# VH-VL binders against tRNA threonylcarbamoyladenosine biosynthesis protein TsaE (tsaE): the designs that were tried, part 12

Target 1, 162 residues: tRNA threonylcarbamoyladenosine biosynthesis protein TsaE (tsaE), of Nostoc sp. (o52749)
Amino acid sequence: MTIDQMTIDQMTKIFLADKESTLNLGILLGETLTAGSVILLEGDLGAGKTTLVQGLGKGLSITEPIVSPTFTLINEYTEGRIPLYHLDLYRLEPQEVLSLNLEIYWEGIEIIPGIVAIEWSERMPYKPSTYINVLLTYGDEGSRQAEITPFNCTISDLIATK
Key: E = the ipSAE of ESMFold2; O = the ipSAE of OpenDDE; V2 = 0.75 times the mean of E and O plus 0.25 times the DockQ between their complexes.

## First folded at step 4 (VH-VL; framework fv_lerdelimumab)

Design b22
Fold by ESMFold2-Fast, scan of step 4:
Structure b22 (fold): chain C 162 residues (1-162), chain A 124 residues (1-124), chain B 109 residues (1-109)
Amino acid sequence: as target 1 above (162 residues)
Amino acid sequence: EVQLVESGGGVVQPGRSLRLSCAASGFTFSDYAMHWVRQAPGKGLEWVAVIWYDGSEKYYADSVKGRFTISRDNSKNTLYLQMDSLRAEDTAVYYCAKVPYYYGSGSYTHFDYWGQGTLVTVSS
Amino acid sequence: SSELTQDPAVSVALGQTVRITCQGDSLRKYYASWYQQKPGQAPVLVIYGKNNRPSGIPDRFSGSSSGNTASLTITGAQAEDEADYYCSSRDSSGYRLVVFGGGTKLTVL
């Protein structure tokens, strides 16, 4: 794929009334995204990023508990429809992220393509050529808002079912 | 043309030490991670160790951890394996192996080029 | 012992198709690479990733992957394909470690 042939779909905003709504958005994405998809998760601590990834796992039919990879940096789940690779960059500086060579998780050369979900993607000094950015922000009375922006891909039809 | 030439093998008694060298040519050695792989006579391949392009990270197979030390000298285009406390089960042909360049870090684990190997025989 | 399992031997008639298999839990996450080794020689990479051939490797060599199993297929086997074949993958305990299968001796009849 060349840059000249890529297009970016428009941002979609979704109101998430509670934790269950965030989980259900994750389930929808896990059921519908194809292998090789990269989700960049942005938002403050506690904004629901891990809940969204737990939803991704359920949508992929993963029964193993999904937890934040605080110590290991990367948790890998292979029991589902396609693998789930869950990364959390919270404790890393951008320079440290560069040395991890995260591109191996989405280039499909040695690592089997799956869904890659990266929490604290703001820490990355580089981005994949195609990805879905999900920004979770706080709303009133425990609600959240998800801003979903695809880059060099489209997912608008998936969001319409929500 | 890429070439990797191992040396330093020989016959040695248990408990002693050997240092293997791998002389690299035909590519920019300092840009690539390097691995050691061994093969006991008539048996299969066994991964031994890896070193990043700049020497910043090193990893070892459990069977050699604490006894073997991988190192490199980028100014001499040479990879080393220091083997201490040798055991009969360390008897093998030792291969130097190169991974493709990947952002200079050595994250790939498939080997595009191998040396011809050097035989280490640990005998009592 | 290896975490990747291969049958120790397989045979194929000249010009026919043979499949060499590799099985292990790491193959659910990582593609296998395949190496050909002839007696007295160093291994040669024939397939890396799922199904990529290095320059100079004949197109009769192909790779495939499903679940915990990876396969190397040689279509129209030639006499020079007689060799030991090793699968290799990233170790499931870490993305920076390497593991090899026990090897399969291919005899071309």
Scores: ipSAE 0.578, ipTM 0.815, lowest interface PAE 1.7, mean pLDDT 86

Design k03
Fold by ESMFold2-Fast, scan of step 4:
Structure k03 (fold): chain C 162 residues (1-162), chain A 123 residues (1-123), chain B 109 residues (1-109)
Amino acid sequence: as target 1 above (162 residues)
Amino acid sequence: EVQLVESGGGVVQPGRSLRLSCAASGFTFSSYAMHWVRQAPGKGLEWVAVIWYDGSEKYYADSVKGRFTISRDNSKNTLYLQMDSLRAEDTAVYYCAKVPYYGSGSYTHFDYWGQGTLVTVSS
Amino acid sequence: SSELTQDPAVSVALGQTVRITCQGDSLRKYYANWYQQKPGQAPVLVIYGKNNRPSGIPDRFSGSSSGNTASLTITGAQAEDEADYYCSSRDSSGYHLVVFGGGTKLTVL
């Protein structure tokens, strides 16, 4: 991880009026996050997690379609300014996640650092030492709310919107 | 201090079996993933197989899948490669190789190699 | 397994700089590792990850990567650097699998 470390973690709530707003939040993160960043995505099926990652890809200048890796587990995109590693743990139990050794994606030793976006991160029995947690919940009339909580890092420059 | 010593190589007929061993010393063997890599005479390096530190995961090159079985005995600090249905193209020096970091076993660079043991598949 | 391509041979004059290259789609997301193999000996790790040098490896060895290409640079080549050099990386077909390049024979003139 290359995100700045903090001793205090602060949660930010962002209102997302529509799918475009969720995409735009993703674009902002894709334009501003440095290589080695890990985003842990939580929220029910259909809550906009894939839309956020599509925004992430657009912010990275990835032109190929970004699709949910629900069945493939890991999709890797390398055409952007930095790689995007998109994981979906929906079909896995915590015991199965341990055997994947996902830490290789953020430690920067053998895998070229990029943005790691993990959907259904609730399945993880361990967390990186530094990450951004994003919880997406349903709102009214197609809206969403994003609860963004950095752990051992700062994102104040990235999400100072309201 | 770290040492890896391969043994079990020799001349074997096509279709037969051979078991290679790699004796490890100078490090906590049970904490590291181990790999087998081979090299045909006068040719390049070819990855063969990996086993996690606890034996829970194993992966193989397509060329050996279904014929070779990697295993380990952590109580004896020994890595094994069981080679079944041997073919002439399996003729090579077989090296065992150690990853540099504790734990999971997903690493693919090798900080220590044994000196190799020659397997010749012919009559 | 995905392929890593190396030129079969390269030459360098004593004391000059040489660059050995490795090319493949795996290198767009995985770093290359470099091994030196002298005649009759086991391979020796000289560079791993982006540009990490194991203990005992001279500082004239360095690594770099860009796009689908990785390079091993030897600055001020010495006679003892004459050897075969192999690149290696994670395989694109499975992130636990390993692939090696075909090797490059370095001759120090």
Scores: ipSAE 0.623, ipTM 0.825, lowest interface PAE 1.4, mean pLDDT 87

Design k05
Fold by ESMFold2-Fast, scan of step 4:
Structure k05 (fold): chain C 162 residues (1-162), chain A 123 residues (1-123), chain B 109 residues (1-109)
Amino acid sequence: as target 1 above (162 residues)
Amino acid sequence: EVQLVESGGGVVQPGRSLRLSCAASGFTFSDYAMHWVRQAPGKGLEWVAVIWYDGSNKYYADSVKGRFTISRDNSKNTLYLQMDSLRAEDTAVYYCAKVPYYGSGSYTHFDYWGQGTLVTVSS
Amino acid sequence: SSELTQDPAVSVALGQTVRITCQGDSLRKYYASWYQQKPGQAPVLVIYGKNNRPSGIPDRFSGSSSGNTASLTITGAQAEDEADYYCSSRDSSGWHLVVFGGGTKLTVL
């Protein structure tokens, strides 16, 4: 029932009235996150995860369309201020996710650091040491709620200018 | 010290098969992904194939896919390349190469190379 | 497009600085590795990642990258640096795959 102070992360809840609000949250994250950041996206199909990543791309000044990588697994966008690596684990079992060696995206050895956005992150049997978890849930009348939980980082800077 | 020693090269006729071996020593072979890289006489380097540390994943260059099979025997510290349906353009020195990081399997830079074994495909 | 392009030859005077370049779309998202190869010998890794030198590689070797271009710089070239230099990166068509540049022959005058 008790947890170490160092492992207790603070969650921020954000009301998202519509699709535009979800896009704008993504834009804020794309404008404020530094290279090497990992965003883990949770929520059911249709909850706005792709919209959030489209916002992230806009915040990074990526002009090409951001599309779901459900069938390609990984989409990589390099035209922005820093790269965006967009993954969707929907079709994979946890054992198959292990075989991807996703850690190469945040170790910064061979892959140029950017923002890593992983949809269906609940399929991951392991987590990076530092990440931001974003859970999107349905609300009333087409609204959504984002629950943003940082692990080994702070959230205040990410929402202060919203 | 880390050593990689290739063997099995030789002269072979088009359409035939040849199997290359790479004997590894000086490191825990079973912890590292291994690659094959080739170099045609007087030409540049060309990547051929990779096998992960546990043998679970294998990837090939398009030029050899369907003809070459990479494998390993961790109990013998040996990497293999089975080359079937050989063509004149497969003539090259074949190097085995080691990645520097254990466990991942996905790294693509090589801290150690063998001295190579020459494969000549001719009539 | 998975091609990495290098000039086939470059020369430098002893003690001077030379820059060898590598261009390709994969370099926008992956760092280049650089290999030195002398006649009859296996390649030797001289630079990997953003600008990392393996143990035993002299500090006159450095790497840099911007956009679709990566560079290997040798500051104060020595006679022993005469060799072929190959860039390499992850293949832009797949993150598991490897691509090499065509190589640059460095002559130290």
Scores: ipSAE 0.550, ipTM 0.806, lowest interface PAE 1.8, mean pLDDT 87

Design k06
Fold by ESMFold2-Fast, scan of step 4:
Parts: structure tokens; sequence; C-alpha cells
Structure k06 (fold): chain C 162 residues (1-162), chain A 124 residues (1-124), chain B 109 residues (1-109)
């Protein structure tokens, strides 16, 4: 393993006063992330994960509604600046996740690279070599907190802009 | 050297059945998904079916679904295509084809190796 | 179901550059792969993904993609490049399904 594969950038905590703040964080990520970016979304049901992905879609200039892929597993949006691949692993066991070969979505061989947003990433028995972890937790009076941790990459410039 | 050798083709009457085989060598057959692709005389390539490395998943083109069955025997390094209720439109050279991707369960769709093909002619 | 469209025929003069195109909605999210087929022979993989070349394939072959279109480019075409060329990709209805283009006959003049 190389040093680059073990590099973890500084974790950033962001206070999200309301649903609009969560949407705006998503918009910022959608406007700034490059093709091949993987976002691993953690947090309880209702914590704003879908709202964040709706923001990603808006930041990518996707005009069709972004909906939860809980029943479809994978929703693919290709009308924007770069594709958005939205996955929800809630219904799957780790062994079932292995059979999906999720790495095809970020390796850039057959699938056109875009932003990959994976909900319930705790179900993954493996992780990409480079990703951004986003943990959404409940706060006071409808607020949320986002804990953003990049792995083998940096988002310092992006977070500073926020 | 990777080799795929198809057999079982021939002339058969409409409504009958035929089974094709593909003998694989030069790679660990049980680690790779395998496909069947056909080509009617003077026409283009048409995808037929895929089977995962362990036989757990199978998918078919709409034109053959319900009539063809793909299977494999990993102990014999052999891929099969059972063709039932054959129609004139099934007349084609049938190729077996491999995708690269160790344990990929058929996730790739580029065919790095092809057999030479076996001709199936469905005629009255 | 998805489909991929190719022009039936193109011509190129010896030593010149030719581009063969493949078009379809699946290409907005999946790259095309390219195969060369000579009469009486099995297809040979020439380019896979955006622009990956298998060992043994000459560097005059290259791939590109934009929007719903993928292209195979042959720079400095040679007589032995005369063949049918097929594209394939994933069917937009599922990652496990495959679709081929109708093929393009390349004549080297």
Amino acid sequence: as target 1 above (162 residues)
Amino acid sequence: EVQLVESGGGVVQPGRSLRLSCAASGFTFSDYAMHWVRQAPGKGLEWVAVIWYDGSEKYYADSVKGRFTISRDNSKNTLYLQMDSLRAEDTAVYYCAKVPYYYGKGSYTHFDYWGQGTLVTVSS
Amino acid sequence: SSELTQDPAVSVALGQTVRITCQGDSLRKYYANWYQQKPGQAPVLVIYGKNNRPSGIPDRFSGSSSGNTASLTITGAQAEDEADYYCNSRDSSGYHLVVFGGGTKLTVL
C-alpha cells in the first residue's frame, strides 16, 4: 500500500440549519466535483441523504426529478454536466453488494465517469481507493450536521468556498 | 493461449431443438462470465445470452427468451446453448465469447476472445 | 429497448484517416467497444471502453466519445484494415444486457 492510498484529509463539520442548507451543500458538490468522484452517504433514514443528492442533481443541471433508488437500487441521470449514479444499498447484504460489481461505476472503463452517490455505504464490503464520506446527523430543531471526510483526496478548497 | 471451440451446429427443421457446446481452454473458465453472440448470413452481430461465472445469473435477448437456455459445466470447461422451438430467423453462425473480469459475474460487455463459430441452419 | 446506429458503409483512401461512428442513447452513460471482422472470420476486439487498445492492435486505431456518439478512428489506413466494424455497448434497460450496432463496411481504396 502506498502513502497516497492511506491519506485522509481533514474532516470538516458543517452546520445545516434547514433542508435548504442541505440542498445547497449538494448543489456546491454537484457544481465542483469532477467525473469519477464517489460520495459515500451515511446517516439515519430521514437525515437528508436524498435532499443532498437532489442538490447534487441540481448542481449538475439535471432537470428531471431526483428520487430515492430504494426500490430500483440504481438510478442513472445523464442529462447534466456529467452523469449522476445514485445507489441505495439498504435492502442488500454485503454478499449481494459484491455481485453488483460497483467498481464499474468509478473505474472509468465501460461506464462513463460521473458522480457516484451511494446511500447505506455501510453495506459495502469494499470501498473505492478514493472517496468522500458524508455523514448526516440530526441536530436541534430540524437542523442537521454534515461530517465530510475525504479519503486519498482533498476537498479543502470546496469546503472553504462554502 | 485462450481458445474457444464451438460445436453442435447443423441443419435442423423448424420447431425442433439443437444444443450447442463451447469448449474453453487457456484460462480459468470458472472465473469468467460467458456469452453467446450470433450472426445471420450477410447480417450483423446480435447478442443472444450471458451466464455468470458460477451459473447463478442468466440473461437473454428478447428474441430468444423462453426458447433458449444457456448453461455451463465448470468441471468440464464447457458452455452450452440449448435451442428449443427453432425458427428460420434463428439461422446464424453462433459464437461463444468471453469477457475479461475476474469474478465480474458478467459486468463487462467487451468480448476479448471469440470462438470460430458454428453454423445453425433452420430450414424446411 | 436500446439500439445503436452505424452507417452501413464508408470508404477511405490508402494512408488517409477515417472515422466510423456509433450512435444511441446508451452511449450517454456507457462507452462503446469496437470489433473488426473480416470475411469468414470471427470478430476481433479493437478498442474497448473510451480508448483502450488490446495487445497486438496497431496504434493507428483509437476511440472517442461525446454525448450519444462513439467513434472509431483509423489514422493512416492500410489495405488490411478493410473489414466490417461493429460497435457494442450495454443496453440502457440493464447493465447485464448487450446491444450491437448494425455494422459498417470499410473499403480501403
Scores: ipSAE 0.586, ipTM 0.818, lowest interface PAE 1.6, mean pLDDT 87

## First folded at step 5 (VH-VL; framework fv_lerdelimumab)

Design n1 (at its last look DockQ between E and O 0.84; V2 from the best seeds 0.00; counts 0 for: pae E 2.2 > 2)
Fold by OpenDDE, look of step 5:
Structure n1 (fold): chain C 162 residues (1-162), chain A 121 residues (1-121), chain B 109 residues (1-109)
Amino acid sequence: as target 1 above (162 residues)
Amino acid sequence: EVQLVESGGGVVQPGRSLRLSCAASGFTFDDYAMHWVRQAPGKGLEWVAVIWYDGSRKYYADSVKGRFTISRDNSKNTLYLQMDSLRAEDTAVYYCAKVPYSGSYTHFDYWGQGTLVTVSS
Amino acid sequence: SSELTQDPAVSVALGQTVRITCQGDSLRKYYANWYQQKPGQAPVLVIYGKNNRPSGIPDRFSGSSSGNTASLTITGAQAEDEADYYCSSRDSSGYHLVVFGGGTKLTVL
């Protein structure tokens, strides 16, 4: 891939008919994304953000139940192919988010690189230089839609070569 | 040059209280989390407590939780450790340590020379 | 709380290579940091993170990690490297907590 291609934000829209579809999208991402990947999750309550992360865990072969980190703020899973760091900013004030120093999860200095999944990422006062944004929206008849947008990368850049 | 200077150590009886201080200089004190680490004579290092750059969050080792209180005065560039209900096992050299960033970093790039606390009847 | 384990003592001949290893579950997700301590002195950071060396630390010091282990390697040991070495990492049992290994006494022969 050329540098020009790497800087192009290519949005992909995916129809999600049901919860299982959301889970399967997560599974695919968990199977293909490489260590150091950051996924920023946006969407209303119930849009399927946690379900997507559950899929990520399954795709990574994590056997431990993936649960919402709304109260714990951060859940870390290390039993998979690569670590999964699941964060939820729903209950945090902007000042609290700053104090978490979220960059430690993708800088690769103190924490071993894995997949970082951040729910309610719109609350972030700053973002990584490279990430995938996933916007989950409600569709008709209980369906959902995922809008996946890479920033300073392509989806292919973050997919492991198998 | 970064400098950390601990003080307040001494000999105390069990059950008594003691307050340690750490004077910091050579860096913007209120930008960094600060830690206390102790070392019993002839033993290894034991983490004691951490306080965030603005004092908003504090965490403790189980061995001192409920008895020790970490605090800071950013206007004085000083870190404190209030030690209550002291026990013999609290006997140690107490170090203050600096992290390179505020927030969640947990490696210590600078240490003081330590102050000795001896708890004995 | 998490636990980090180290061998209590190791030896190395002058100019030879020695590896000090730290083991613990927390090392599966956190890099180890390494401190050198000489008698009567405060600890000094020698390696942090994946393999970062602070200014003033000789390049003969290096860090590595694998599985639930982390290692400090001294390539070409010098007499002044004789000291106690402690590994440290975040404690997996709590946010922002820190844990130390038991320390390894390095003797240079």
Scores: ipSAE 0.384, ipTM 0.802, lowest interface PAE 1.3, mean pLDDT 91
Fold by ESMFold2, look of step 5:
Structure n1 (fold): chain C 162 residues (1-162), chain A 121 residues (1-121), chain B 109 residues (1-109)
Amino acid sequence: as target 1 above (162 residues)
Amino acid sequence: EVQLVESGGGVVQPGRSLRLSCAASGFTFDDYAMHWVRQAPGKGLEWVAVIWYDGSRKYYADSVKGRFTISRDNSKNTLYLQMDSLRAEDTAVYYCAKVPYSGSYTHFDYWGQGTLVTVSS
Amino acid sequence: SSELTQDPAVSVALGQTVRITCQGDSLRKYYANWYQQKPGQAPVLVIYGKNNRPSGIPDRFSGSSSGNTASLTITGAQAEDEADYYCSSRDSSGYHLVVFGGGTKLTVL
């Protein structure tokens, strides 16, 4: 799958045959998305959310290991092209998420803009004004499907123009 | 007009305790995280502690962990710092400070005038 | 535990431009905030984030950053700018932690 096939401003479904396919989708996004991009990841446990974020890191040229920040909540990486801010809300209730004031990561006031990737974003009681939603669901024979939905933006608006 | 007024400083012997207060006015106190910052005589600024606007989260500098407790009473618009097992190195002017937006920001737009704590034999 | 490093002192001739620098690994992720402190007074925020000036701060104050370095620039320095200047940022070792630089004493000649 290529960025050109994803340049439309509507929901896009992508077949993911295996873990490598999920990783490659992440790589593509990490290579092309601009600072200030927010990716909201949804899906059941084991659906591939962390694998997608590992792809984001690889696409950004991050070589250090990317692991889910379940206990730390937030892991931050500056090695790559732009910062990667990786959040995991699995263990939080919506009222607990509200108290974190996560908007600091995309408002660009104190934190240098990068790519924000939020696992278990369905736990959020509110959403940013602009984001890309990625829903990962199980398919047949170990496969997955990614439903990618831009909100209040187009994918082409977010692609680095190099 | 935003005002922050610290009190409770004084001269105390090592090993004793003090409780500092910061009375807040001119803003909606329970919308903001509150911080303590200290400055030893002739030295630079050192961050001490933060408490979330609803009191749900607290964080401390390593130099004070286990000895200091930050707290707040939102019904009285008052921030507190309970300082136990005081040491000579805790001698400083203690400031309270607020953030300008949500509780997760860390730049301080208003500071109190400070209260001096002197720990000496 | 991340350190912010500032030169301890700097001088500027009246009316000239000066830069005060702050270095640390946290500044790759977080903008620096800058405080002015005159003797016997509480600190005053002069620059926050990328280059935001609070209301009442003269436009001769500006901020910038690149890599692990942030700078406070004062153009057309005036006698009242003589003070200690501190940078501050989030500590990269933990969520919602704060670190200050050691401070720079600015002398206006």
Scores: ipSAE 0.436, ipTM 0.786, lowest interface PAE 2.2, mean pLDDT 87
ESMFold2 (binder alone), look of step 5: mean pLDDT 90; pTM 0.937

## First folded at step 6 (VH-VL; framework fv_lerdelimumab)

Design p1 (from a18 with light chain S33H; at its last look DockQ between E and O 0.63; V2 from the best seeds 0.00; counts 0 for: pae E 2.7 > 2)
Fold by ESMFold2, look of step 6:
Order: structure tokens, then sequence, then C-alpha cells
Structure p1 (fold): chain C 162 residues (1-162), chain A 123 residues (1-123), chain B 109 residues (1-109)
């Protein structure tokens, strides 16, 4: 199953056998998503959220190390095909998130658009009008499952097309 | 009609203090971050400071840090700049400026400016 | 760096097209915003973000950006466009900071 087969507006479940599978999902998304795409990541500690973002970076041809921005809040990468904005809301309460005006990362007014990846997005008190939700959950024997839910879009609508 | 009116400028000796006010009308003042920007005579614009909509956070240019204090009174729709330890290089027209969006100072463009108030620091 | 660099002066003949440029490392991540200032007046926002024009600003004003450079373009320049023009952006060296370019004096010949 490839990412370009996800043309529906319903949740899609993807089996992730190992860390490499999670990385490869990220690579596919990074290779295909257009500027202005927002990925909201949910899941428990260790569920693979940062691994998926590392895949995004690789798919964008970013060579800098991608590390969790838990303490920095945001890391911004401009090296690749389009910018990657990597946020981690783990340490924030919803009121603190509200006051940051995170919409600057996808509205295209203040910041040049790229792919926005937000870890711990369940801390957000508001959502963009268009986004992809990815819930990572544990499975058997170190596996994971990705539940990918597009909101007001399909994955094919967000893929760069000539 | 959005209006911003600065006041409190004047001539003052180096080392003294001055307090500027900016009276706001025509918009919900308590929803917006507010900024001070200055312009020395014949020179360009220099950003000075920002305060979040609720007053919880304040940030300053290095040139004024430790000497200037931005504050606001949302019940009076008024922005303030307390300027201590004034220096000759602080001589400028001081503008207050409004961002167009509610929030905490994450936006950096200003849709409305006051008319400015002149501060002259000379002995 | 947080510095925004503008040429200090530029001229244009009436009715011709002119570009005013703004250069800085922060512009690789952040859009520039543009202000017009006439003598004795406060600045007026003419372009924000890539190419957003506030209400009341003539459509002869447009913006663009590429790499570390942003440009303000005036197509069909008119006498009233003679002014100082400033770019501004977020400061990449510090959270919540703003930086202005040094300004460009536009003379309409």
Amino acid sequence: as target 1 above (162 residues)
Amino acid sequence: EVQLVESGGGVVQPGRSLRLSCAASGFTFSSYAMHWVRQAPGKGLEWVAVIWYDGSEKYYADSVKGRFTISRDNSKNTLYLQMDSLRAEDTAVYYCAKVPYYGSGSYTHFDYWGQGTLVTVSS
Amino acid sequence: SSELTQDPAVSVALGQTVRITCQGDSLRKYYAHWYQQKPGQAPVLVIYGKNNRPSGIPDRFSGSSSGNTASLTITGAQAEDEADYYCSSRDSSGYHLVVFGGGTKLTVL
C-alpha cells in the first residue's frame, strides 16, 4: 500500500512492522506533500512520532539531524525541497498553545509555507481548516499502527502535481 | 476608525526618565499585541518593544533592554513606555503600532500607527 | 543575521516600473512586510506577506520573494509614490523580535 492510494476522506489504518516502516511512511509523505500541509501527530511516548518526522525530513532531502523539539518547542529546516516546521507541544497546556498563534506556520502570511509536523497535537485547543491527523498506536511485537485521517482534504489533493 | 494617539514626549536631560502613553480607540485593544517603534531624526525605523495582548510577555530591542519598560492597561485602552536612564541616542519620534490579528506578538506587521511623539534627550 | 539591507535610493520615470529590494538571511524563512513613509507622516503598510495588499492600497503595488531577497514592485509609478520605503521581518536571531531595513528613498522623475 502506497500513500498515493489514500484518496478517501475517511480514516485509513496502516500496519507498521518496525521502525523502518514508520520511517518509510514519513519519507513517502515528505516526498509527496505540498507546501502548506499540516500533519498533526498523536500517540503515547515511544509510539514513533519523531521517527515519522525523521522520515519527513529524509523525504524532503534534509541532511541535518531531526530531533524532537520538546524543549525548543520548534525546529525549522529550510534545506530541503520545501521547509519543514517541527513542533512538540508536550510541555504546553492548551491555553499556552493558544497564545502562540501557531497558525502563522500554515496560513502563509508571516512564515514561508512548508510541511508542518506537530507532535502531541492533542494539546491544541484549535485546528487548521485543513490537516492530516496521524495517530500512532502500539501493536504486537514492537509494531505500530498509523491511523491517518484527512480533514477537509484527501491525501491526493495535497500531493504536488505538475 | 482605528486611532492611536501618542503623548508624553518632550525635552529631557540625559539620565532622566520619561513616560510615553498611547491611547487606543476603534478596535478591541485587549485582543492585540502592541509595539513601539522609533525613528531618530533623518534616520530609519527602529523597533523598540512588544507586549502581548494580556501583558503577560514583553520583549525589547537590545539597545533599550534594562532601561525601557513596556506596559498596558487594558481597562483604559492605553499602552505605555517607561523610559529610564535616557541617552542622547534615544532622541527620536516614538510611534505605537498595532498588529492586525489577535494574539501574543507572533505577527510582525503593523496595519495602524500613531502620529508619533518626539523625545529629545539633550543637555 | 538579523540585518535587512536595502539600497539607499532609487529613481523611476513617471509611468515606469521600479523594484525596491530587501535582502537578509531571515527572509529565507519569513516574509517581508513593506511600508511607505512620506515626510512628516507615520509609515503606511503597503504590502505584507508575499503579496497581500491592505484595503486602499493601489494594485500597482506588489510584492515577491525568492531566496533571501524580497522585492516591492511599483508598476506605472506615479508622483505620489515618491517616498521612503522600508521592509521589515521577524528577527531570526531572537524570539518575538522585529527588524527593519535601512529604507530606500524613491524619487519619481
Scores: ipSAE 0.382, ipTM 0.769, lowest interface PAE 2.7, mean pLDDT 87
Fold by OpenDDE, look of step 6:
Structure p1 (fold): chain C 162 residues (1-162), chain A 123 residues (1-123), chain B 109 residues (1-109)
Amino acid sequence: as target 1 above (162 residues)
Amino acid sequence: EVQLVESGGGVVQPGRSLRLSCAASGFTFSSYAMHWVRQAPGKGLEWVAVIWYDGSEKYYADSVKGRFTISRDNSKNTLYLQMDSLRAEDTAVYYCAKVPYYGSGSYTHFDYWGQGTLVTVSS
Amino acid sequence: SSELTQDPAVSVALGQTVRITCQGDSLRKYYAHWYQQKPGQAPVLVIYGKNNRPSGIPDRFSGSSSGNTASLTITGAQAEDEADYYCSSRDSSGYHLVVFGGGTKLTVL
């Protein structure tokens, strides 16, 4: 997987042959996305959402283990290139999510901008004005498919320029 | 003009209770989270508690958790702090503080403060 | 709870620049806010977020952050700037919680 493949500014389907492929997609996103980026992750249990976020962490040069935030709701990792805010809404209803005021993570007023990755984003009562949606679905023989859709942005807009 | 006026302070013995009030005006009180911050004489600022705009959420500093209760009456534009089981270390000027409200978010920087009310806990 | 540390006291000559620094793990993910407090008065917000000044705050006040630190800079200190300065941020143990630094007494010489 190359950066060129991630410059597609429309819905893109990516075949993920195995867990490593999912991880590599995450790595690519972690290496390229800029601070302030929001990734909304959808997919059934086991679809690879956490694996993708682990890839994000690796791409950001985060060395500590990235674990599911199902219990903690929010895990913040600050040792990387930019902060990674990993959220999991699996246990929450939309009304409960509302009370968390998650928008503070991407508004950039009190929280330092980083990458916000939200698992089970379908439980959000509202969406950011700009985000990338990643839908992970099961394929055959342990494979997955990622459907990446930018909303009010292009992938290029979110890629760091060096 | 935004105004916050604390009241209810005084001298109390350890173990007693005291209820502080903060009268708010000059803004839509019911739209903003409110905080209590205290300052012991000659010491620094210490955050005490926060309450959501509609009272749905409350959070406390560990130093007061289980003893203090923050509440509000939006119909009266008033913030309260019920202080039970008071200790000598609770002696401080207590400030109510307002935070900005952006959309659905509640922020934690305080754009307006009251002048404070002094609570002295002494035997 | 998180801890924010500040130097207890700093001094600056009139017209010179001074930086007051706040340090803590929470500052790796949360911006610091800064309050000025003069004797017998309530604190006044002077900087919030990345580098935002409330209305009425002189432009000589600015904020910055790096790593686990945040700084308040006064460029061209005035006599009236003599005060205690407190940093504050969300608490790393709970983002709905708030923590204050110990405060820095600024003397203008």
Scores: ipSAE 0.781, ipTM 0.893, lowest interface PAE 0.5, mean pLDDT 93
ESMFold2 (binder alone), look of step 6: mean pLDDT 91; pTM 0.940

